# VHH binders against Uncharacterized protein P37, part 31

Target 1, 216 residues: Uncharacterized protein P37, of Formosa agariphila (t2kn95)
Amino acid sequence: CDLEPQEKFRFDPEVDPQFTFGSMTTWEWLQTNPNDEFGFMIEAIKQTGLQDMYNSKTETYTFFLMKDPNWTNNGPGFFSREFNLKNTADRDPKEVFEDPAVDLDIVRNYLLYLTLPIYVDQGPDHLKTLDLPYTFETLSEDVNNQIMTIARDWNYVMQINDSPDLPTGNLGKINVPVGYHNYIFSNGNSVAHIFGLNNNGKMARRYKFGEPKMDF
Short names: E, the ipSAE of ESMFold2; O, the ipSAE of OpenDDE; V2, 0.75 times the mean of E and O plus 0.25 times the DockQ between their complexes.

## First folded at step 22 (VHH; framework vhh_lunsekimig_d3)

Design w7 (from q2 with S56R S105D; at its last look DockQ between E and O 0.01; V2 from the best seeds 0.00; counts 0 for: pae E 21.1 > 2, placed apart)
Fold by OpenDDE, look of step 22:
Structure w7 (fold): chain B 216 residues (1-216), chain A 124 residues (1-124)
Amino acid sequence: as target 1 above (216 residues)
Amino acid sequence: EVQLVESGGGVVQPGGSLRLSCAASGFTFSRFALYWYRQAAGIERELIASIYRGGRTNYVDSVKGRFTISRDNSENTMYLQMNSLRAEDTGLYYCAATYKIKYGDDTITFKDYWGQGTLVTVSS
């Protein structure tokens, strides 16, 4: 995938971060989230051993964080699409991830595909490059079974795979300003985007092994 | 209610100057970065200038050296001084701000606010 445009979206401390958690990492925030909506995300990170990445205070990342419904939603949810596991919403996350049907390599790849090793924010450069997408691979696919693309239009609306809706897992309503889910951690070291719930989400089974294919 | 109101547009000859204003209300002006956009007929809206909280500015290449963005936090007003205007500068000029709203239930919403635009016409 082509991630060249991402270089233009570097953090600018002069831009007011809408959500700032300078005293904690993404990992810490996930665990202390008041809504407790990231149980499966947390367990996924633990099971795959990616805590250090999410807990980094020095390295720059952009994380896409998936709330529990993105994992457990029957049909479009991660578990149902990837492992044909349904009715996981009421199960303990640890128990689900320990299910023999769950391939942790796929889970790891999913998390990695949802992670950019650079800082991507909605700062002035991002606005400057309106409608310019940057692309990365994920287990979510668009209507054409293509890799994920993200762009901002002149209305500050985030577009994912040329859809106004965020896919489940990555599908759902995406007709929201990018800032709606822009969480900044460690004083700009990392940023996280929260994906909402959407019943039209579609997960792909094409990434079961290997490193994410990101070109940066 | 958050509002942005542009003014100062008009007809000017090439090489002329205009000063646009954007009057903001309904939010803490000093907390936010502000932006000028423009949209020419048949062309997508373009970001042309940014002014950040600390006063730092950024410009698109096509307006560098000619346009100056500034802000007066005490007056909740942003300005765009446009010098050496060219025909290609013709368009609707918009100011924009991203505003965060916190509700009583601690829910936070981000809104992008735009003015209605002011028309700048550069023609002989």
Scores: ipSAE 0.008, ipTM 0.221, lowest interface PAE 11.4, mean pLDDT 70
Fold by ESMFold2, look of step 22:
Structure w7 (fold): chain B 216 residues (1-216), chain A 124 residues (1-124)
Amino acid sequence: as target 1 above (216 residues)
Amino acid sequence: EVQLVESGGGVVQPGGSLRLSCAASGFTFSRFALYWYRQAAGIERELIASIYRGGRTNYVDSVKGRFTISRDNSENTMYLQMNSLRAEDTGLYYCAATYKIKYGDDTITFKDYWGQGTLVTVSS
């Protein structure tokens, strides 16, 4: 359904710097909580029971990882947008996810939305042509949020959902730049990318999770 | 002329099985995501299963492990295999199809097509 990839180089792919971690899994790396930035991501994975997915040594995944401000920002982040739950940044993550306002089925589906069942690094393999969005199925079961597009801009930054071919949705157009690319885990079976904080308020603005199929 | 036609509904006892079909015409079937919805009397229509053009499937928790959605692009037909049926599964079952289309400057919209529904009754 997509165009054939165009060869740009004969021997060196256009790949952003790679960070390789041998046999370490994404889940093991997250639990080291680098720079104290992933407390809410760790707890989200625990509360939704998705540890085995992030801890797979054999399955192929692409993960998009959220830093704590992506969860806790009031203007907005995930909690304020999805649950109107504010002022969470200084709270214990376990307490926040146990708050009655939080619907863990929505949290689970959002983590699945941020997971692709194929290996997509920042490089010319799946994203050969710059400024061209490529469409991927996610693991999300949400009826309105199953598809992600990824484009590389001319600075080799992955831009999520920056595509004229995506519907506007009930939240308007979104794009989300990746901040850090190519964290390679599980002996190359999985790759993770970490969101930056630019445009973090746009992360869920095509369609809200948990809503019936939109009529156009 | 777009058409989605459900069939295979009927009366079945609890614990029984049915297979629903959704025959499609008037559009390029292979490019669409496909869905089954259920509507019980007096209740809003609910999504129960989906299958995207790449084969990814999704189910609501109440049917997981009991219902299986599938598609045959060569026959322009989607299926719902329903096993271990319960009285609460009684209702009108609709198929739907969704496709992204470009509209206006750079925006795209979903195009949604619906069938007429087929009745499933689970009773002793």
Scores: ipSAE 0.000, ipTM 0.098, lowest interface PAE 21.1, mean pLDDT 78
ESMFold2 (binder alone), look of step 22: mean pLDDT 83; pTM 0.801

## First folded at step 23 (VHH; framework vhh_lunsekimig_d3)

Design x2 (from w5 with K111R; at its last look DockQ between E and O 0.30; V2 from the best seeds 0.00; counts 0 for: pae E 3.5 > 2)
Fold by OpenDDE, look of step 23:
Structure x2 (fold): chain B 216 residues (1-216), chain A 124 residues (1-124)
Amino acid sequence: as target 1 above (216 residues)
Amino acid sequence: EVQLVESGGGVVQPGGSLRLSCAASGFTFSRFALYWYRQAAGIERELIASIYRGGSTNYVDSVKGRFTISRDNSENTMYLQMNSLRAEDTGLYYCAATYRIKYGSDTITFRDYWGQGTLVTVSS
């Protein structure tokens, strides 16, 4: 049976996938986010001196923003994975980053990995075909962390690094569902995608595509 | 405002050398793979040299061993050292910064910045 190649399914969102913050940068938004769930992200940016990048009004970025559980959650959390630090969720972010066990260069590279130098939203213009991984170059200078794959599955879930093409030892999650929305920061001409872990250590999937806010 | 400005072009005799520069503003080179293209009269623009973020380089066969692409991220400048120039090297040379993405076996340019070009004429 010569199976004819199935026509690639084009993603067409039913609703506008953008939640626009036209008056602020990503950095500004992080500091004033309603749930205060980015304490470690904020501190990471500060400790690594990357504020200008997140606060840029001249360059275009795609930021992947990690909520606190992504940093602190035992096992899959950043600190646990990279530095074998446990129970960081109960600690002040500043104190954790000042821990001698924490290598700020690794943190910096992680943040850079979580940043693309182009605008990639969850709309059909960038991720046109469902279930197809798109590979992007990150800002990371680490050879093991220079690429990120993004795919949108048939359930309109954006997956990060769901590809066998990832380099061994990447600092990102191998398969991470990202929010069903875009945070658009007009002042910084950037977009952010938020991903986080719920209380059970799993990625939250409370919202469908097009919803502007994630609740973990 | 993003801008790429090529310089260094001119008239040179066969066997001569030129060094082209590409100065960037409005964005940081270090974030992009950088390329030199050239376009001879009546011919489509062709990629001749590439330098990737990690510093690795690639050349088309016609310029291998003669041309050297380099980048200075601190200065937001890319260079093309051209030695042993030939008449066939004559053309308008463009610098480009591109961001490509891969999906499956395919690669597409997601974003590109281009200069206006600098003319290189190799003539006796």
Scores: ipSAE 0.044, ipTM 0.462, lowest interface PAE 2.9, mean pLDDT 79
Fold by ESMFold2, look of step 23:
Parts: sequence; C-alpha cells; structure tokens
Structure x2 (fold): chain B 216 residues (1-216), chain A 124 residues (1-124)
Amino acid sequence: as target 1 above (216 residues)
Amino acid sequence: EVQLVESGGGVVQPGGSLRLSCAASGFTFSRFALYWYRQAAGIERELIASIYRGGSTNYVDSVKGRFTISRDNSENTMYLQMNSLRAEDTGLYYCAATYRIKYGSDTITFRDYWGQGTLVTVSS
C-alpha cells in the first residue's frame, strides 16, 4: 500500500477562527484556570501523572478539554457515570480524586482517550464539512475504549462520536461549540478543543472490558 | 517540529551490506506506520518496505529476503538492513511515516511525514 502525499493547502472561506498562544503549552494555559472552569481537569492531570504530555513543546497532540461540569454533573458527568460518585461540584478537586470510589487508572485512560497523537483542527487540511466522519484511534491504552469519530457540521460545530458505528460502551456524542475549538499551543505543535455539555448517551462511560476495538 | 532524518547511506560494492536509520521526532512514533521508499535516477519513488504499528512487515519482491525493516519505538528510530546489494539498488532512500484512520469503511492516510533521503550507491 502506498503512502499518500500530504494534501496541498486549499482556500476555504469558511475556516473557523483560531486562538494562538505562542510558546505556551496546554498545561501552562490550563494552570491559569481560565474563568475558574478547569479545577478538576488540572487535578486529574496531576493525579494521573500526565503533566509532561500536556506540557510538551515538541510533540504533536490534539487535546479535548473538560470543564468542571463535564466532571461533576450528576448523571452525565464523569464521576457520576464512571464511579457513581455524585455531588462533587462543590468539593475540593483533590479530595474528590482521592475518594476511594475513584480509580485513577480509569481517570488516566480517560485523559488519554481525550488525546489524539495527530494535529486535528477544523482547517481545510484536516476536516471537511458534512462528509463521512473521520475515525481516530486515541492514545488510550485501554484497547477496548480507544475510538473517537470527528465530523464538522454546517454550523462549524465539531461533532465528536456522532456515528452509529461506534463500539458499544464507547464515549458517546459530544459537541465542541463554535469559539471553543482551535486553541493553538506550543508554537503550533498542539491544538485543544473544549467539550460542550450537550451530549447524548454514553459520555464518560468506559468501553466495556473484552469488547473488540475497531481494527485500523 | 516533526522531523524524519535518514542516515547510513554511502558507497558499497555489489554483494555488500548497508544499514539505514531513520530518526524521528515531534510525533508519537509508536502510533505511526513506517516505510522505506527508494528513487533511482529517472524512476518515480517506489515503496520497498513497510512496518506497521504491531511490527508486521511487507516487502516488494525485488528486495524480499535481502532487506529487513525494523523499528525501535524506545529510540524513535526505524532501520533498513540491506544485504546482498545489487547495482539496481542504487538510489535515494526515503523514510516515511503515516497516521492511518478510518473514513467510512476505508482505511486512509490522514497525515504523512517524509524525510529528505540518504543516497545509496552500489558500484564495482
């Protein structure tokens, strides 16, 4: 099988806006805790020892970032769904992650699930509007929970996991709202997108152990 | 800041051996499929060997049994051991890396990276 050449730049007047932060890393930006919305994300990264990944100035990543409600909302939030741990919104993040109900290996693999080893934004070279979804293998080490699909809709919303072909138990549909994507860090080596809260179904659920992963 | 840098090219007599290296940086090396291509004068670049994430390999018939592709994910380096070299092996050798994804039911290249090439000359 042949290696395809990288596609040439094409003009696309509908390219979404980008936010650039120079040499600042995603980890450095998160630690400024913009709008006081990332306390649980920051603590998750610390508790799992993934700081070096989010702080890389040389490696290419796409990160999906969770705001505090993505962690703490009763029902659809990560703690509720993965650990049946509720009413965490007003608790100190460190105390929550140290709760005996929390399995830090699951937290670590969820963060890795939200990380792609390739630069993906909504520019003309990566995603096209309203074609077939793009299916990626994330950095998750849980072979039964590695698959993310990405598409861009007509409103330039990045639609994550909006595909009937996802394995049962995979993370469900999430939207990345306009204005919350294409945060560019590490001089263009990494890009981050911030998840919205308008998801249906299986968000934060670990892919069930023993189910086959999609074969790439 | 993605780089693929080939080394180990040179001049060798027929029947001789060379070992090419491809040092990689700036991407998650272990998640990419890796390739050696060669380009002889007046010929388009041709794929000669592949090594996938799981270590499985593929070779074109002209190099099968003589060339061995390998990867060391801990060193972010791919190798091509070339034995029993022939004059027709002369050319510029490129390493390449691809990140493969599904698009619908198809497996496609989402992104590829290329080295600059290292020259191998096989002459009497």
Scores: ipSAE 0.317, ipTM 0.714, lowest interface PAE 3.5, mean pLDDT 81
ESMFold2 (binder alone), look of step 23: mean pLDDT 83; pTM 0.805

Design x3 (from w5 with G104K S105G I108E; at its last look DockQ between E and O 0.01; V2 from the best seeds 0.00; counts 0 for: pae O 8.0 > 2, placed apart)
Fold by ESMFold2, look of step 23:
Structure x3 (fold): chain B 216 residues (1-216), chain A 124 residues (1-124)
Amino acid sequence: as target 1 above (216 residues)
Amino acid sequence: EVQLVESGGGVVQPGGSLRLSCAASGFTFSRFALYWYRQAAGIERELIASIYRGGSTNYVDSVKGRFTISRDNSENTMYLQMNSLRAEDTGLYYCAATYRIKYKGDTETFKDYWGQGTLVTVSS
């Protein structure tokens, strides 16, 4: 227990540790499949033809990366939420993405939605004020799902889409916070953040990706 | 590495025309608003033309009708067509690219990228 008169945290409170990978790209790192956790993310990128984006040595991006449970969990996972496709966790990712229920245009726009065209790390540069959602226009081409908000909470964790300012029909609050921050690739041109896996991990939304508003 | 590189500057007589280019790399060009700024000797840099993601434009009054900003997202290049040039148009012309970050409603900050400038001289 740290009993001190000065206001210190156990670590520097403004910046999470950075993990740097030199000239390695996000795509190269993903393909090593660390801890066997990215099989669905890898296949999603292949099936949608977005390899060049994740493999850029020169372009500036912020990526949010999904582990396999973020795709496959029944209920909160992407396949359940977007396609009502369940029990995917033990299937070959290629077979899942080729399932007739899966619309690859929706998958592609979801990956683009999880990508920002500027460098945003967990730190005070663009997210200066804690517990304040900052609004970013993502690379999504789905007119209903272009906006992401990012806030750093008082524990310096990124919270995604926890804001009343989101447009109607946009992807709502992501109840799983970012679990790992500041994976730095492509000589500092890109940074990646990885979603956590907690029991509340689901993406709330009014409408599915790629669908216009519906009358109820 | 992000780069904005202006070109097409030079010496031209009053009434003449010049076309500036701004070649961009290292960022998603189509997602940024783009700007031309001008800096005359002894004066602060001034915004003269803007072009947004959707292609809408804005001009300062002194260049309206004479200058045309355009962008080609497939070539990552912005242009400034300058016609009917005047001595007062002399200066260093910069391109800039800006990504808007909103917070607290419409309160905002920006991420800006800048070029190094290209010199335009209007003289006889």
Scores: ipSAE 0.333, ipTM 0.745, lowest interface PAE 3.6, mean pLDDT 83
Fold by OpenDDE, look of step 23:
Structure x3 (fold): chain B 216 residues (1-216), chain A 124 residues (1-124)
Amino acid sequence: as target 1 above (216 residues)
Amino acid sequence: EVQLVESGGGVVQPGGSLRLSCAASGFTFSRFALYWYRQAAGIERELIASIYRGGSTNYVDSVKGRFTISRDNSENTMYLQMNSLRAEDTGLYYCAATYRIKYKGDTETFKDYWGQGTLVTVSS
C-alpha cells in the first residue's frame, strides 16, 4: 500500500494574552488560579520546600504543572502509581502528603523532574521546528548522575520516564499529554504548561505544539 | 522494617549455575533501583549488575553474557541468574535497593537498603 506522504502540519503558534501574567510568579498563580485545581500541586511544593523555586524571580524555569487529577486519579494518578494510595481525591491534600506511605523525597524528585532550567514556550522562537522531537533536560539527575529528561516527540506527545530511575511508578516510557501551554510569568521569567489529566480524570487532549489552549 | 534477604548462594563447580534471590519487604519495591554487589576476599565490594525502575539493566564486563538480573515487583523479589560460573566469581553477594535523587548543584539525597549477603563459592 503506497501510503501518500502525510502532509506536515504547520501552524502559527500564538500566545494568548490571557495566559500572560507579567507581575506574577508561577507559585503565586498556582495559589490564585481561578478553579482551585492545583491543591495537590501546591501542597506538594510546600511539603518539599520548593516554594522558592516556583516563586523565583531571578531564575528562568519551565514548569510542568499537574492539576489535582494528575495526583489523585486512581491508576494513572501520582499517588496511585508511586504509593498505591487510592481515593486520594476525596482527601485533603495536606492530609495525603502527611500519610506515612508518602515519601517526600520522591515527591520532591518528581517536582524537580517536572522542571526545566530553561525557558521553553510553545512557539517557534524556542522550538525552531515543530515536527521534530525535542529532549528537555530537567532539574533532576538519576542515581548514576545522568540527567533525566522530558521528551516531546515529532507527534507532539510528551514522554516521561525516559531514563532508568525516573520518579514514576510505571515501567518504561510514559506518554503524557501536555494540554495547556504557555502560561507566562514574566515576574519570575518562567513559563508553565499544564501536564497530564484533565478535570474529569481522563487523559488531557493532546495539543500540538503551539496550541495554547486546553479543553477542560 | 525494611529488609532485604538474599538466598540461593552455595558451593558450585566451575561452569555451574546458581540463581540468587533477594526478597524485599518494608518498602515500596517498585520505586527502587536494584543492584547486586559482590565482595571477594581481600577485594573491595563491586557493583556487578543493576536493574532500574524502568526495567533496564546494566552489567559489568566480567559478568556480561553470564549473569542476568531481573525483578518481580509483584513478589518484591530480585533475582540474579548466574551461569558459567568461574572461580573468580567467588564472593559474598549483596543485594541493594536504592533511590537517589540529585538536584543540580546540590548534595544527592538517597535511600540505600542492603542485605546481609549470600555466599557463592565456585571451586573444583
Scores: ipSAE 0.015, ipTM 0.324, lowest interface PAE 8.0, mean pLDDT 78
ESMFold2 (binder alone), look of step 23: mean pLDDT 79; pTM 0.769

Design x4 (from w5 with Y52W; at its last look DockQ between E and O 0.02; V2 from the best seeds 0.00; counts 0 for: pae O 2.5 > 2, placed apart)
Fold by ESMFold2, look of step 23:
Structure x4 (fold): chain B 216 residues (1-216), chain A 124 residues (1-124)
Amino acid sequence: as target 1 above (216 residues)
Amino acid sequence: EVQLVESGGGVVQPGGSLRLSCAASGFTFSRFALYWYRQAAGIERELIASIWRGGSTNYVDSVKGRFTISRDNSENTMYLQMNSLRAEDTGLYYCAATYRIKYGSDTITFKDYWGQGTLVTVSS
């Protein structure tokens, strides 16, 4: 038998925002550094050699993008959590990624974790308004961090990794706020979603990328 | 432009060999399950071989030991090595790629792609 999602209850939908950029690639858009919020994301892509992926005009991707505080916040941010490297917000991004504490193979796999090889946006045809998350396999090759779950709550916030079904060691919960999703690039071949700033504590891992799962 | 393109088909004598290729463009297929199908005249398209993300393979009984499926994720290409070919292997060979997701306990197809096929003729 076919299996179909059941309607929870009727809801009057608000039209989701959609930002289209024609033939511009995600990489080209990022390099304009909108609102001065992507300096660390830009440098991460450069330092890991992933420019061609973000600059593809022909390949289909879904990207999740991090703003500077997702990288630099003390305690909950990526540098603090992955490398115990703090007070990075006022430093030149290039200097930070060249710090001996930073392992660029881990940074590269983190960017691959934030990338799906299929097109997923928040619209009427892709993610339904449902109580259960969808589980995707990302481009990450880290044996302990390959799975992402995506759900949409009733306020149209995308909830990433808010699921008990995630493997141990997977990246924790984060969300994409209303107005931060559906940045459409490369004539519709790629879409990007931007992580919220107020949920940086949700990016904590149970253990670092590349480390074995701990025995208990 | 998303595309799967088969190549390597042709005419071969019984007992001969062919190597089919399936090249993907417009998507990265490393997280897709990949398949070969064949269709002979008057017969429904049949699954011949599959290869999963992690490299595990499956074959129908009629081709086991004669055909080998493989994938090269770095080249976005899948292959079918066909040995000891027989007249009944004649047909149009298709490649397919499927991205599957979980929703609750269900595994569902999120996206699939199909090639246009390459013809294999085994003449007696």
Scores: ipSAE 0.414, ipTM 0.761, lowest interface PAE 2.4, mean pLDDT 80
Fold by OpenDDE, look of step 23:
Structure x4 (fold): chain B 216 residues (1-216), chain A 124 residues (1-124)
Amino acid sequence: as target 1 above (216 residues)
Amino acid sequence: EVQLVESGGGVVQPGGSLRLSCAASGFTFSRFALYWYRQAAGIERELIASIWRGGSTNYVDSVKGRFTISRDNSENTMYLQMNSLRAEDTGLYYCAATYRIKYGSDTITFKDYWGQGTLVTVSS
């Protein structure tokens, strides 16, 4: 029985997966985020002096925004991984960044790694070929943090760094699924993608592609 | 606190040698490209030697073959070996550590740390 390969079920979103914030920059949005899930991201930007980048109205960026668990989760979290600091989730972000064990240059580089100097959204106009990783150069000059790969799978899940071509020891997540949404900041002419860890230390998804505000 | 402290400057006769040191603290030394600058009296500061993170070096023509820049990441120290010194080498020598970013085709300095300088005087 030559079973013809069953056509893989492809989910086509019915709704534009863009959340447009035309009146604000990424920086402004971060500060006004209703869920207050970016306390460490905000403080990181402040401590490293990168506010102008996130607040830029002249340059185009793609920002990968990390929720607090990405910073504070024991093991996979940034502080644990980079500085062996545990239980940072219970601390004030400012206090953590002022810890002598924290190197702000490393933090800065991490933020720069999480930034592309071009516009890349999760819509159909970008990453047109499914299940293919696209390689982008980050703003980081660190040899271990110079590239980021982005792929969109057949289910329209965008994944970061799902490639064997990544430098060993990069500060970013390896094979990190990103939410099914775009945050468009028209004032800054930038786009942001949000990802975070759930309570179990796994990447959490808040939105389904084409349908906003779905927790799964 | 970030610090860069130059040392090794002094008075030397033409043809002599000096070894400058730049001791760094308060930041991840190995993640920075390092530079020696010098400033002669009445002249703008000029870059004379560079050593990048990977160890590659570059020199301005006026010091090529005479000066050698090196780094020891384990000691957080950068050096400048200066041989065959000339009167025109007289000046205040600065060490710098820079963090650069690449934006499109451009590379820009995002962060830089500077020492206070050490004086080198080449005189007969």
Scores: ipSAE 0.036, ipTM 0.394, lowest interface PAE 2.5, mean pLDDT 80
ESMFold2 (binder alone), look of step 23: mean pLDDT 81; pTM 0.786

Design x5 (from w5 with S105T D106E; at its last read DockQ between E and O 0.44; V2 from the best seeds 0.00; counts 0 for: pae E 2.4 > 2)
Fold by OpenDDE, last read:
Structure x5 (fold): chain B 216 residues (1-216), chain A 124 residues (1-124)
Amino acid sequence: as target 1 above (216 residues)
Amino acid sequence: EVQLVESGGGVVQPGGSLRLSCAASGFTFSRFALYWYRQAAGIERELIASIYRGGSTNYVDSVKGRFTISRDNSENTMYLQMNSLRAEDTGLYYCAATYRIKYGTETITFKDYWGQGTLVTVSS
């Protein structure tokens, strides 16, 4: 039996370069609307009144940012899955967020869920072990959706909520990989990661964790 | 910039009381577990009181019933009420904040911040 040499899955780990923006805050960067891809993110922050958090120069945060398609895509998109609001891609972000079907409290909490109160980049010093999830408490105010798991896979890509320990919620369990890592702001106090276009970016209200278990 | 600043230390007689404060800035205070440590001369730093994110508390046996740890998340401040002070309570008292996470079933400290300490002297 000629055991054909199993093609060694050559894991080619790719670490994204670090983008340092000096003293610029995440909010300041977002307001430039890089590549015209963050119109909905900008409006979401404005509508929810979270500008100060994203504009912090002194406090430490990790932000997960969503591009416009993650908001507007039908099916997996934020608006379609959360509010059953379709065909938002060609609409003005302000108009969409002011739509009666959109609950801004849910939007606010989702942004908070996408925020960690500590600095976590793609580097080896934070998530040391690969392919295993670390469980974080986010800034979410929803007691049923406060926890986020992060794992670096063998390619060092952050995998969000890719944990067997997370229960399937109302939107089902979906692995969400980060598309772009390590946008460093506020002189290193904060870092942002950007979801790839292949994920729906919807993490909040997808899982129910019951009673808060992070009282330690 | 993250800061933890202790205050309220001083000289007190045995049986007296002090209230320590720890003012925090530069991080999301409510998402951190908080601790008081103390270090007496020639002795290793010891954990004496803990207040976790949910508000539960823990004390070392030597201070149980005498010390009370509390937190005010709206003011980003932690307190240590110290009653019935003893000579052995003399030392430098440190405030600490830790962000703890789970790795599997294990709880680990992901980030910690420390104050510079405030001196408490109990002497007759």
Scores: ipSAE 0.820, ipTM 0.909, lowest interface PAE 0.5, mean pLDDT 90
Fold by ESMFold2, fold request of step 26:
Structure x5 (fold): chain B 216 residues (1-216), chain A 124 residues (1-124)
Amino acid sequence: as target 1 above (216 residues)
Amino acid sequence: EVQLVESGGGVVQPGGSLRLSCAASGFTFSRFALYWYRQAAGIERELIASIYRGGSTNYVDSVKGRFTISRDNSENTMYLQMNSLRAEDTGLYYCAATYRIKYGTETITFKDYWGQGTLVTVSS
């Protein structure tokens, strides 16, 4: 049938600001460890050998970044959900990633899942609408966790993986709060978005909870 | 910085051959569909050949059997082998790359990149 043309997303910097960091790469910014919130993300990147991807000055990427509680929360976070490894918040990140329970291939694919090979921010030239999801294929090599859908609600919160069609094992529904997206690096070659802390229960891969889909 | 750089254009006699190259940088080449476009003087740019991520190809009727598009993901380079060239093939040849995704139920071009063109002149 005939459908009305979809209106383009309207960027409003007074509501949803962009943060730019000049020639600084995402990896360089992360290593400043802003607010002491990225110790586990930094170590994950080191342990998996993905530094060159986050440090690229020439390649175009969108990164999704996890703060320490996204990794360490017991109820749940990444370690508790993926490895049944709890009480990690006060441990040295290096010690945690070296724990025998941790499978670094799973960690590496999770970081690749959190990376798109295309620049995606909330500016008017990238997302056309707030009412339909965009479906991206991430860099993940995990056949059960490769798809990311992105939509934006009326309050400019990015809704990630709010789709019934995600395969079993795919990362579940999460939100990127206002003020946590559009961190622009590498002179505009890359952008990062930071997951909110209230997503911990929703960050589990779908195979464990099914929250982003109600069907099985 | 994203770049697409065409090369291999030049002057050739009718019936001759040329091989065009499109070198890419700054994006994940293997994730894009790739295209050659041609623009003759006074005419809108026209799509002449496509090659998709899976290697399938399409051609406009006027070049079928004469032109071959290919890609080398390990070198981030696309090619156009042009044989049996005719005067009508004269023009600027542009490479393009698109990142195609679903928006709702529709397949759209989320982003496209374009080269600056390389001139092909076919004259007696």
Scores: ipSAE 0.552, ipTM 0.824, lowest interface PAE 1.7, mean pLDDT 84
ESMFold2, look of step 23: ipSAE 0.237; ipTM 0.679
ESMFold2 (binder alone), look of step 23: mean pLDDT 83; pTM 0.799
OpenDDE, look of step 23: ipSAE 0.344; ipTM 0.663
ESMFold2, look of step 24: ipSAE 0.412; ipTM 0.770
ESMFold2 (binder alone), look of step 24: mean pLDDT 82; pTM 0.797
OpenDDE, look of step 24: ipSAE 0.014; ipTM 0.294
ESMFold2, look of step 25: ipSAE 0.305; ipTM 0.709
ESMFold2 (binder alone), look of step 25: mean pLDDT 82; pTM 0.795
OpenDDE, look of step 25: ipSAE 0.025; ipTM 0.371
ESMFold2, fold request of step 26: ipSAE 0.013, 0.000; ipTM 0.474, 0.112
ESMFold2 (binder alone), fold request of step 26: mean pLDDT 83, 83, 83; pTM 0.807, 0.808, 0.807
OpenDDE, fold request of step 26: ipSAE 0.392, 0.083, 0.797; ipTM 0.737, 0.476, 0.905
ESMFold2, last read: ipSAE 0.397, 0.000, 0.342; ipTM 0.743, 0.094, 0.716
ESMFold2 (binder alone), last read: mean pLDDT 83, 83, 83; pTM 0.808, 0.810, 0.809
OpenDDE, last read: ipSAE 0.005, 0.804; ipTM 0.204, 0.902

